# Ledger of designs, part 189: miniprotein binders against p81326

Target 1, 226 residues: p81326
Amino acid sequence: MLHFGGFIMEINHISKILEKEREEYIRNKVEEYLKQGFSKDDAVNKANQSWRTYIGHRIQDVIYNLLKKFLKDSGLKVTTDKALNNRNLPEELDKVKRLIAINYGEYLFLPDADVIVYKVENNDIKIIAIISVKNSFRERRFETTYWKLKLKESPVTSHIKVFLATPDKDNEISYKCPNGKPKKMRIILEYELDGIYFLKEDFEETEKAKHFGKIVEDIIEISKKL
Short names: E, the ipSAE of ESMFold2; O, the ipSAE of OpenDDE; V2, 0.75 times the mean of E and O plus 0.25 times the DockQ between their complexes.

## First folded at step 18 (miniprotein)

Design W106 (at its last look DockQ between E and O 0.73; V2 from the best seeds 0.00; counts 0 for: pae E 1.6 > 1.5)
Fold by OpenDDE base, look of step 18:
Parts: C-alpha cells; sequence; structure tokens
Structure W106 (fold): chain B 226 residues (1-226), chain A 83 residues (1-83)
C-alpha cells in the first residue's frame, strides 16, 4: 500500500472542494469587469471563463504537489512546463527542457507538459512521463494526443510516456459506450495515450483507464525499465 | 443521515487543509503547513468520534486511514525541521 494511500484517494473530492470557492470568485470577477466598463452579461461570461482557467490551474497544482511528494522517496523528480519557461535555468532543468523538445525543422517547440517526471542517474537525465491535466474537454480535445504522436516521431522522445489526468466532471470520457453509443473521444484518447487517470470513482476502468491513485505505482514501474 | 453529512463535511474540510499544507510545503513554509495539518487532525478526530458513535465501519476505516496519513506527514515535516 502506497505511503499516504488514503490521502491520494481523497483526490476524488478536489473538484467539490474547489467548487466551493466559485461563488465568491465569480462575484469578485464580475465586479472587476463591471468596473472595467463591461455589461453585466459580458462581465458574467468573462468571469465564468476566468473561473474555468483558474480551476484548471488549481487542479494542476494539486496534481503536481501530490506527484512531487509521492515520487520523492523513489528518487524521481517532478517539474512543470511553467518552470521551464525561464531564460535562466539550472543545468538540470535546461537538460529536461531539451529532452522534451519537438523538432519542427528550423524550430524546436515544447509539448504541452503540465507535469514532467524524470530521473537523474550518473548526471544523465531520463524523462519518464508527461502528465497532461484537463479539467474539461471543451477545447483542444485531442491536443494531448497530438503531442504524444509528435513525441513518438523521434528516438530521443519516443520512450516518454504521456498520461492524461482528469476529474472528467461532465463524463465526456468516463465511459466508452454509454447507452450503447461509442464515445469517440474516450476511445481515441485511450488508444493513443499511455494512460488515462481519473480523479473520480465513477468511470469505466480498463488496462489504460485507471484511478489516479495508481499513477504513482505505474510511473515507478516505468522508471525501473528505463 | 445528518450525522453522516456532518462527517463528510469534516472530511472535506480536513482534506482541503491537507492539500493546502502540500502547497505550503512546496513554498518552504513548514511551520504553517504543520499548523494546517494539526487542524486537520482535530477535524478528523471529531469525524472519527461521530463515525464510531454511528457504528459505521466504512467511515471509521476511512477516517482512521486519513488520520494516520496526516500524522505521518506531520512527523516527516518535523524531522526535516530538526535536520
Amino acid sequence: as target 1 above (226 residues)
Amino acid sequence: SEEEKKIEELLLKAIKLMFEALELLEKGDYEEAIKKLEEAVKLLEEALKIAKELGNERLIKRVEQLLKDVKEMIEEIKEKLEE
């Protein structure tokens, strides 16, 4: 049993916990936008958009903190794309940045990498996994799949596992064939990605679709094979 | 039941504090992290008391596990502060 295994399972409640902040957040943002000269309807719409961005970042931060803590004892390290977006990076992070870069001929670009897990052995860095965190699938539904496919195109990055972590609050990908109708997004994401990890209990479990509580063990196992 | 709702409320509050503590640890604010975790312990102990009174074994087990986790987290932080 994972150290702090009870705590990690309680991630199921993170959305509910964070949603308690929504009313106050929306109220404050509406007031802010009204002061900027927006109409009431526009202010409400903008506030709701702001909330979606905010809550997405909050969930990402929680996942980052959990992974960082739970992987520490295994000697694995965790960073974020945000941390890599600096001009002056420590040598270690500069190497990490270079090892996840995708070649577009004249240019190198980074994939969307909300969380990056890597190990350092004998001064060599090995990238283990990239975790994309999605609160909702309203926009850029297959963006994570795109990055996975791009990473596969190079022998430098082809070994990197790409995972999706989501509460899937709207049940967009929780089930493959609800009511006998295939969910295209679930099927494609599960096929193309190395795993989907749910921050909830109500989903169809498969070999690749698991509860978030299993991600630590899976990453550790992968790290031993690299 | 009303008591079960109270337990769930206490658990959600405790869990929130635990997540906030992790954020504080990342920022290097160990003292404040411990304070939040200690508050979480109090909430969980209250929840455990109610759960035992109800005889709900599932809730008892869940709360006991969380209590164990929180206490272990506190000890880990304290050990770091002593180094």
Scores: ipSAE 0.689, ipTM 0.866, lowest interface PAE 0.7, mean pLDDT 93
Fold by ESMFold2, look of step 18:
Structure W106 (fold): chain B 226 residues (1-226), chain A 83 residues (1-83)
Amino acid sequence: as target 1 above (226 residues)
Amino acid sequence: SEEEKKIEELLLKAIKLMFEALELLEKGDYEEAIKKLEEAVKLLEEALKIAKELGNERLIKRVEQLLKDVKEMIEEIKEKLEE
C-alpha cells in the first residue's frame, strides 16, 4: 500500500496543478459560446462559470480516486451521490442510498454528499462518513452543516460523520479570526461539522481543521468503532 | 532560489502524473498507468538530484518518500497485470 504521509499529502497542490489548464479551457469555451450566438461579454462570463464547475468536478474526482485507493486495504468502500442517483442500482448501492436518505414526509432526498464511505459487514452496510467537496463558498455556504443536522435527527443516521474537503484557494475559511475578527463561516462550519480537511498547506490547524492527508487515518479509526 | 523553483516545477509535473495514473488504474488501464508513473519516477529522480546538491534535508526526505510510493504503486499494478 502507499504510505499515507507521502503521496496523499501532495494533494495540497491540486489547485495549482489544475490552474495550468485554465487558459486553454477558457479559450475553447469562449469559442463554443460565440458560435452559439452569445455576445463576447456573455461568452466570457459563461466560460468562467463553466471553468469553476469543471475544476470543482476535477477536484472531486481526485479525492474520490485517492479515498478509494487508500481505504481499500482497510475493507472500506467508496461511492458518490451521482452513482446513487442512477436508476439501475446494484443491490449494495441501493442499500447505501436507503441508509442515507432523509425523509421529508412524502418525499425522500439524498443529502448533498459528493463522496460516501461505507463498509460491508456480513451483508450489512454501515455508512461511515460523507464528504462534501467545496472549491469555493460563493453559494450554498451552509449546505454541508444543514445535512449534518438532518442526519443527526434520526438514530439510523446520527452516527454518520460529515466532513468538508476544500482547497479554499481564496482563504474564505482558512483562519478563525483573521485580523482579530471571527470569521463567521469558518467558525460555524468547524462547530457543526465533524471535520474540515484542507487541500493546501496554509491554514489554521485545529482538532477539526486538518490537512486532507489525515482524513484516511480518521475514517479508518471511526470505522473500527462502528 | 532558481534551483528550488526547478524542484517545484518537477514535483508538480510528477504529482499530476501520479493523479492521472490513479484515474487510469480505476479504469483498468494498467499499462498506461505504469507509463505515467515511470515518467513521474524520472522527474522525481531529477528533483532528488537537485535537492541533494542543495543539501535540503527536508526536500530530500519528501522526494525519497514519493519515489518509494510511486515505485510501490508500479509494482502493485504489474502484479495485477500478471493475474
Scores: ipSAE 0.555, ipTM 0.805, lowest interface PAE 1.6, mean pLDDT 88
ESMFold2 (binder alone), look of step 18: mean pLDDT 87; pTM 0.853

Design W107 (at its last look DockQ between E and O 0.82; V2 from the best seeds 0.73)
Fold by OpenDDE base, look of step 18:
Structure W107 (fold): chain B 226 residues (1-226), chain A 83 residues (1-83)
Amino acid sequence: as target 1 above (226 residues)
Amino acid sequence: SEEEKKIEELLLKAIKLMFEALELLDKGDYEEAIKKLEEAVKLLEEALKIAKELGNERLIKRVEQLLKDVKQMIEEIKEKLEE
């Protein structure tokens, strides 16, 4: 039994918890944009957009902290793309950054990697998994799939598992064929990615589509094979 | 019921504090993390009391598990501070 198994299951409520902050956040942002000379309608629209970005970051931070905590005892380490964007990196993180880089000929670029799980063995770094965190699928619906496919093109990165974590509030990918109609996005994401982990209970479970509570065990198992 | 709503409110508050504690731990603020977790314990104990009064076994088990987790987290942090 995973230590703190009760706590990890409570991630289902993260969206509800964070949504309680929305009213105050929107009010403050609207006021800020009004002071900047925007119309009321523009201020409201901008505030709502800001909230979407904010809430996405908050969920990502929670996932990062949970994974960091739950993977620690297994000897696995966790970082973020944000941490890797620094000019001066510790040697370990500099190696991590290089090991996830994608070759575009004259240029190397990093995939979108909200959370990166890796291990250090005998001073060698092995990247285990990248977790993309999506609060909603309004924009860039297949971006994570693109990165997975790009990572597969190199023997250096082909072993890296790519997971999607989402509360899927709008039920865009929670079910494959609701009402007998195929959800293209769910089917493609599940096919192309190594796993989808839901921060909710109401979804269609499959071999690749699981509750977020299973991600720790899955990552640990993968790490043992690498 | 009103009591069940109260339990859920207490749980959500406690869970929020637990997530905030993890953020503080990541920043190295162990003392403040413990304070938040201790507050979470108080909320969960209140929730447990209400759940027991209602005889709701499902809620009792859920709250007891969270209490166990929070207390364990506090213990782990304290052990780390003593090293």
Scores: ipSAE 0.725, ipTM 0.885, lowest interface PAE 0.7, mean pLDDT 93
Fold by ESMFold2, look of step 18:
Structure W107 (fold): chain B 226 residues (1-226), chain A 83 residues (1-83)
Amino acid sequence: as target 1 above (226 residues)
Amino acid sequence: SEEEKKIEELLLKAIKLMFEALELLDKGDYEEAIKKLEEAVKLLEEALKIAKELGNERLIKRVEQLLKDVKQMIEEIKEKLEE
């Protein structure tokens, strides 16, 4: 059995590690935008938006690489929505893309699927799980639940587990009833999704709300049933 | 304490290097990945020394496990380069 007390658990510190980069990043971006002729207020706004995009991608990359490392010995493969949007897809990834895409007439959309876990058996591809990585919940707060419901509507995709991974730095979904009041966002996300995996220590654990390090064991167990 | 703050700083730097090494490994930049991991080893060895001086057994075990993990990563990448 894979040991979960080691390196994978250190992802709990990812926000602390990356936050040390924020001040320098913002300063450099503000100066860059000022040189392009933006006002101070516009430069600051653009720099903050740039940081949110940057940090989200950085966390996603760490999650991708950790899952790739820790799932390989169980015969599980990992890819990303970015890789699936390349023009020249290998046949294997083209099949992965087709197995998760949702058809809206003349438009084909991938769900909110930052990281995708799948397996290959006898040249047959089975999608195991989709992990949505959310750094903040300022907008599109329930987009992941929409995609879970869409995947659940078809017998071809209804088996796919949809997980949310988040540092939740601002404690937007860390507790079900903060201050004695139900937190609607946490309660709905936990009800609708197959799991929420926190990239920190301080949150309310439940059967569906867990430390990110437990995602490896969960995915392996799910894959054995398919 | 100041010693605990120093250990935390060393651990965060080492962990960041290990994440970066995994990214480099995915890109096929094996030699740069090894350099990052060797730097992480030095930071973890310093953290272990301080943890032993404190007598903090939980922290000692955590750092020892991380050292084992990073050294195993280095050996795996070196084997790839020798092929």
Scores: ipSAE 0.667, ipTM 0.872, lowest interface PAE 1.3, mean pLDDT 88
ESMFold2 (binder alone), look of step 18: mean pLDDT 88; pTM 0.855

Design W108 (at its last look DockQ between E and O 0.54; V2 from the best seeds 0.00; counts 0 for: pae E 6.1 > 1.5)
Fold by OpenDDE base, look of step 18:
Structure W108 (fold): chain B 226 residues (1-226), chain A 83 residues (1-83)
Amino acid sequence: as target 1 above (226 residues)
Amino acid sequence: SEEEKKIEELLLKAIKLMFEAYELAEKGDYEEAIKKLEEAVKLLEEALKIAKELGNERLIKRVEQLLKDVKEMIEEIKEKLEE
């Protein structure tokens, strides 16, 4: 049992830790937007939007770094869609980019792939999983599902597992039927995706909905079957 | 208890430093990463002391595990500095 250190379990606190920075961040951004000539109300709204983007990136970076570290010993590699958005890619990353591309006839487009896990065997690259990181579901609620379905349409990409990682701080998908009412988003995401991993303790666990601490083991197991 | 709150505060600070250290290490700033981790060790050692004084086995185990993790991280980064 790869004792993934206690640190991965501490990811539950990441939202709390980052939220401590919010007040200062918002204050600074409001000041910045006021200097740009925005009204107070507009400045506050823009600052809040900026914070949502910022915090989302921070969580994504943490997840990336954790996966990169904990998968390293298994010989698995990790990259991001951002790293692939370069004109001059190393050969390995260029291959990764091509292996996740979705065909739209005249065009190839990449899925949203916040984190990409792959292995290299005998100079061949196998894509194992794509992890989408969502801090909140206010926007693009089913975007990850769309990409999963698109990846399934090609024999080149159909094997790629698509996971969602989220703290789900607003409890949008933490429970299937809170108060006896089905949460459409949870049900659909769990059905369509290969897994949902929560960066929190308070959620309804299922076969596909797990704590983030299990993602490393799950990825390693998948990699052995490929 | 007040002591438990203090432990939790120390842990959160240490965890923050650990996350920041990962970010720094990824950027190749290994020296600064190590500094943050060393600070995290100090915080965790203080937390461990308080936890032991309280006799809270759960907190003791949690802190000890984090200490192990931090030390391993330091070693890993030091190895990269030597390369």
Scores: ipSAE 0.481, ipTM 0.781, lowest interface PAE 1.2, mean pLDDT 91
Fold by ESMFold2, look of step 18:
Structure W108 (fold): chain B 226 residues (1-226), chain A 83 residues (1-83)
Amino acid sequence: as target 1 above (226 residues)
Amino acid sequence: SEEEKKIEELLLKAIKLMFEAYELAEKGDYEEAIKKLEEAVKLLEEALKIAKELGNERLIKRVEQLLKDVKEMIEEIKEKLEE
């Protein structure tokens, strides 16, 4: 196995590293949209929207690759919601998809799960955790808690841990009671989720709110109980 | 200080190279991954020199650990490449 023991703790810098690419990315995208015939104002707006999508996917890819590597030796596998929505789905991933689907009466939907951790034992698949990756909280503030609550409603999915991973670049959930005032979003997220993992150094650490580097050990510990 | 900000800049550049190398190694692009890591070593050696001139033991320890990790990554990828 490739050994990256201390490296996972350096993921706390990923948001800062990626932000250095922002201006070049936006310039390139504006040029692309101008060639497609969009006005300058529309091209700039679309480029900024494209950046927010890009940085979110980029952070998710880094998280996916690190978890895949560091969980492999413990017999744990990792996939993504993008992989599960592929047109040509391998049998193993088709089973993963079916095992995380949420029942809405006559309809089945996948939760918004960016990264999924599971294990395979004797050809049986057990879902360990899903990890929602959010770069900021301007939109979809409590969507992750909604999916946790839906998963809890069924004994088939109630064991699945739901984690949030975030750099929280705007400091929207980093502290529980800044200036003595309860921060509703942080308090509700921490109460309802199984854990919040910060990709930065400056936040209020609690039993459920930790540095992202701890997630590997936490997932391994949880998997031993299943 | 100005010197501490320079060290942090070098560390962030090295960490970026380490992530890029990790992604390359995941895809099997071992030779390019090694090139990225060798560049990271040079940046970390520069950061270590500055940290030692400052006498900042916390930064020295951090840079030395990261340098050790990068060198181990290089050796592991070289072993994989020979297979």
Scores: ipSAE 0.099, ipTM 0.523, lowest interface PAE 6.1, mean pLDDT 85
ESMFold2 (binder alone), look of step 18: mean pLDDT 88; pTM 0.872

Design W109 (at its last look DockQ between E and O 0.55; V2 from the best seeds 0.00; counts 0 for: pae E 4.7 > 1.5)
Fold by ESMFold2, look of step 18:
Structure W109 (fold): chain B 226 residues (1-226), chain A 83 residues (1-83)
Amino acid sequence: as target 1 above (226 residues)
Amino acid sequence: SEEEKKIEELLLKAIKLMFEAWELAEKGDYEEAIKKLEEAVKLLEEALKIAKELGNERLIKRVEQLLKDVKEMIEEIKEKLEE
């Protein structure tokens, strides 16, 4: 066993670490797009969009690997919505997919769940939690709460915990009342979700709003009750 | 201050190396992971020297904790390599 318990708290610096890469990344991408024939204005816009996608995927990958590593010894397994969308699913993952699918009459859709935690007991699968990873809240700010509400509508999915993980670099949800006024987004997210886990040091801690390093212990505790 | 900014840059570089080493160790690339961690130790030792010259107790404790963490990671990976 690799013992990285203290190191898990260093994930609070991942946004700062990746941000140091931004200038070089943007410069290289602008050069690539100019060589493809885009105007300078288009190349800059495309490079900035590329950066936002890149940093989001990098943070998601780190979170996935952390959860996979630290939950393994507790008999918990981890997958992603990307893995569940592959055509040739092993039987186990096909069952996971069916256990989290949301019914819209003629249609079945997976929640936007970035990371899914489950356990297997005697070939029975129990979904424990889904974790939505958000780098920013520019668009679809309440997507995670929507999926929590949809999962609560069915007795087969109502037990599934829905968590949000975020560096919240721009302090969009870090505090409840930053200027003496309630921050609607933070208040609604905290009320509706089972937990918000911050990948940074500075935010208003509550029973539901915690440092990301706490998520492993919380998931393990929840799994013992199921 | 300029010295505190240099310490932060060294810490971020060391933490980046620690994440890279972790990814390598999960893939079974233990020797390369150890090389990354040994580089992180050197950066943290440099940061500790600067923090001590400043007399900044908060930074000293921060760097000392990271040094402890990275050395523990090295020992754990070496144990795995010997298996």
Scores: ipSAE 0.196, ipTM 0.576, lowest interface PAE 4.7, mean pLDDT 86
Fold by OpenDDE base, look of step 18:
Structure W109 (fold): chain B 226 residues (1-226), chain A 83 residues (1-83)
Amino acid sequence: as target 1 above (226 residues)
Amino acid sequence: SEEEKKIEELLLKAIKLMFEAWELAEKGDYEEAIKKLEEAVKLLEEALKIAKELGNERLIKRVEQLLKDVKEMIEEIKEKLEE
């Protein structure tokens, strides 16, 4: 049983907990934008956009902290794309950055990697998994899939598992065929990615679509095979 | 029931505090983290009392597990404060 196993299961409530802050957040942001000279309608729209960004970052931070904590005892390390954007990186992180880079001929670019899990063995770094965190699928619906496919094109990165973690609050990908209608996004994401992990209980479970509580065990298992 | 709703409310508040405490601890603010966790313990103890009064075994187990987790979190953070 995972240390803090009860707490991990309660991650289902993260979205609900954070959404309670929305009203106050929106009110404050609307006021701020009005002071900047925006119209009421523009202020509301901008505030809502700001909220989406804010809540996305909050969920990402929670997931990062959880993974960092629960993988630590297994000797696994966790970082973020944000941490890798620094000009002066420690040697370890510089190596991590290089090992996830995608070749575009003249240029190397990093995939979107909200969370990166890796291990260090005998001064060698092995990238285990990249976790993309999405609160909603309104924009860039298949971006994670794109990165997975690009990572597969190189023998350097082809082994890297790509996971999606989401509360899927709008039930965009929770079910494959609700009401007899196929959900294209769910089907494609599940097919192309190595796994989808839900921060909720109400979803269609499959071999690749699991509750977030399983991600730690899955990553540890993958790490043993690498 | 109204009592079950009260339990759920208490749990959500406690869970929020636990997440906030964790974030604080990661930033090195251990004292404030412990304060939040202690508050969470109080909320969970209240929830447990109500759950026991209702005889709801599922809720009892859920709350007991969270209480265990919170206490373990407090201990871990205290150990870091002593280092």
Scores: ipSAE 0.490, ipTM 0.793, lowest interface PAE 1.1, mean pLDDT 91
ESMFold2 (binder alone), look of step 18: mean pLDDT 88; pTM 0.866

Design W110 (at its last look DockQ between E and O 0.78; V2 from the best seeds 0.68)
Fold by ESMFold2, look of step 18:
Structure W110 (fold): chain B 226 residues (1-226), chain A 83 residues (1-83)
Amino acid sequence: as target 1 above (226 residues)
Amino acid sequence: SEEEKKIEELLLKAIKLMFEALFLAEKGDYEEAIKKLEEAVKLLEEALKIAKELGNERLIKRVEQLLKDVKEMIEEIKEKLEE
């Protein structure tokens, strides 16, 4: 890991870095929606919704680029669910897509993966891990857990590690028992997932809940066992 | 302190430039990536000067490591550009 220990650990500040863009982003989007004929109240609501989508994609992009950079020397490849949804998939990515798809009878669906780590050995593809990136837990709080459980149901996907990466700015899952009361969402996510990786400094660290900067070493170690 | 807040501001700007450079290099935009990283070097050098004036060894070590990382990124991208 050429840059591990310094640059990768600075992702703990990603929310602070990106939040500085919010005021200008919202102002520009409100102006755009007003020109499209929306009322001021509707333009503001749409701009805030647009911001939430934008920030989530920005964090996913940072995670993707960091993992691609830091995993390449270990022979590990990285792709995204966005790349897998393209119509013209190279053969390698088409195989990755088929290997993570979940069978619902005559239908196949991709889990909520966001970022996928895999390796190619002897012409075969082996999926190592998927990383779900969540900026907030207001809705679909346990969707990642559902996909982990579905992947565990089949012997061909049961080895796939499922990780959650989050800045958790609002402390929705940062602590197990804030004020002496167990936080159901944190407890269940940590129990069911293979790991939670925080993109911030302040959270309750456990064997499964770690700083995001540790994810590279963990993925490399897991890949050596497969 | 006010000086520590200034160092943090410089570091956040430099780190953002480093993330942007990774994105640019991934897309093959090597010259623009180098430009971003060179600006990050300037910000980190300013942060290092302030950290040394404060005598804060933790901040000095953090900024020195980031400078090393940025310079390595620049060299890696320059090698790709010459290919």
Scores: ipSAE 0.632, ipTM 0.857, lowest interface PAE 1.4, mean pLDDT 88
Fold by OpenDDE base, look of step 18:
Structure W110 (fold): chain B 226 residues (1-226), chain A 83 residues (1-83)
Amino acid sequence: as target 1 above (226 residues)
Amino acid sequence: SEEEKKIEELLLKAIKLMFEALFLAEKGDYEEAIKKLEEAVKLLEEALKIAKELGNERLIKRVEQLLKDVKEMIEEIKEKLEE
């Protein structure tokens, strides 16, 4: 039984908790944009866009901290793409960065990797999983799928599991065939990715679509096979 | 019921504090993390009291589990402060 098992389940409420901050955040941002000379309508639109970015980062931070905490006892390490964007990296993180890089001929680029899970054994680094965190699917709906497919193209990265974590507030991918109509996005994401983890209770569970509470155990199991 | 809404409000506040404490602890701010967790304990104890008064076994169990978790978190952080 995972330590703090009750607390992990309460992640279902993270969106609700964070949304309580929205009104104040929007008000402050609108005021800021008005002072910058934007119209009221433009200020509101910009504030809403800013909120979407902000709330996405907050959810990502929560997931990062949870994974870091719960994977620590298993000897697994966690980092982020943001941490890897530094010019001066510790040797360990520099190796991690290189091991997730995608080859584009003359250039190497990193996939979008909100959270990276890896292990260190005998000074060798093995990348276990990349977790993409999406609050909503309004933009770049299949970006995570693209990165998964690109990672599969190299023997260096083909073993890396790619997971999606989402509260899916708008129920865009919570069900495969609501009202008998297939949800293309759910079907494709579930097919192409190694797993989808929901920060909510109301979703269609499958072999690949699970509650977020199962992600720790799944990652640990994968790590033992690597 | 109004009482159930109050319990849920208390729980959401406590859970928020627990997430914030986790973040602080990961940054090494253990003292502030403990303060937040102690506040969470107070909120959860209040919630538990109301839940017991209502006789809602489901809510009682949920709150008791969270109380257990938050106390364990406090203990873990205290151990880190002593190292």
Scores: ipSAE 0.650, ipTM 0.853, lowest interface PAE 0.8, mean pLDDT 92
ESMFold2 (binder alone), look of step 18: mean pLDDT 89; pTM 0.875

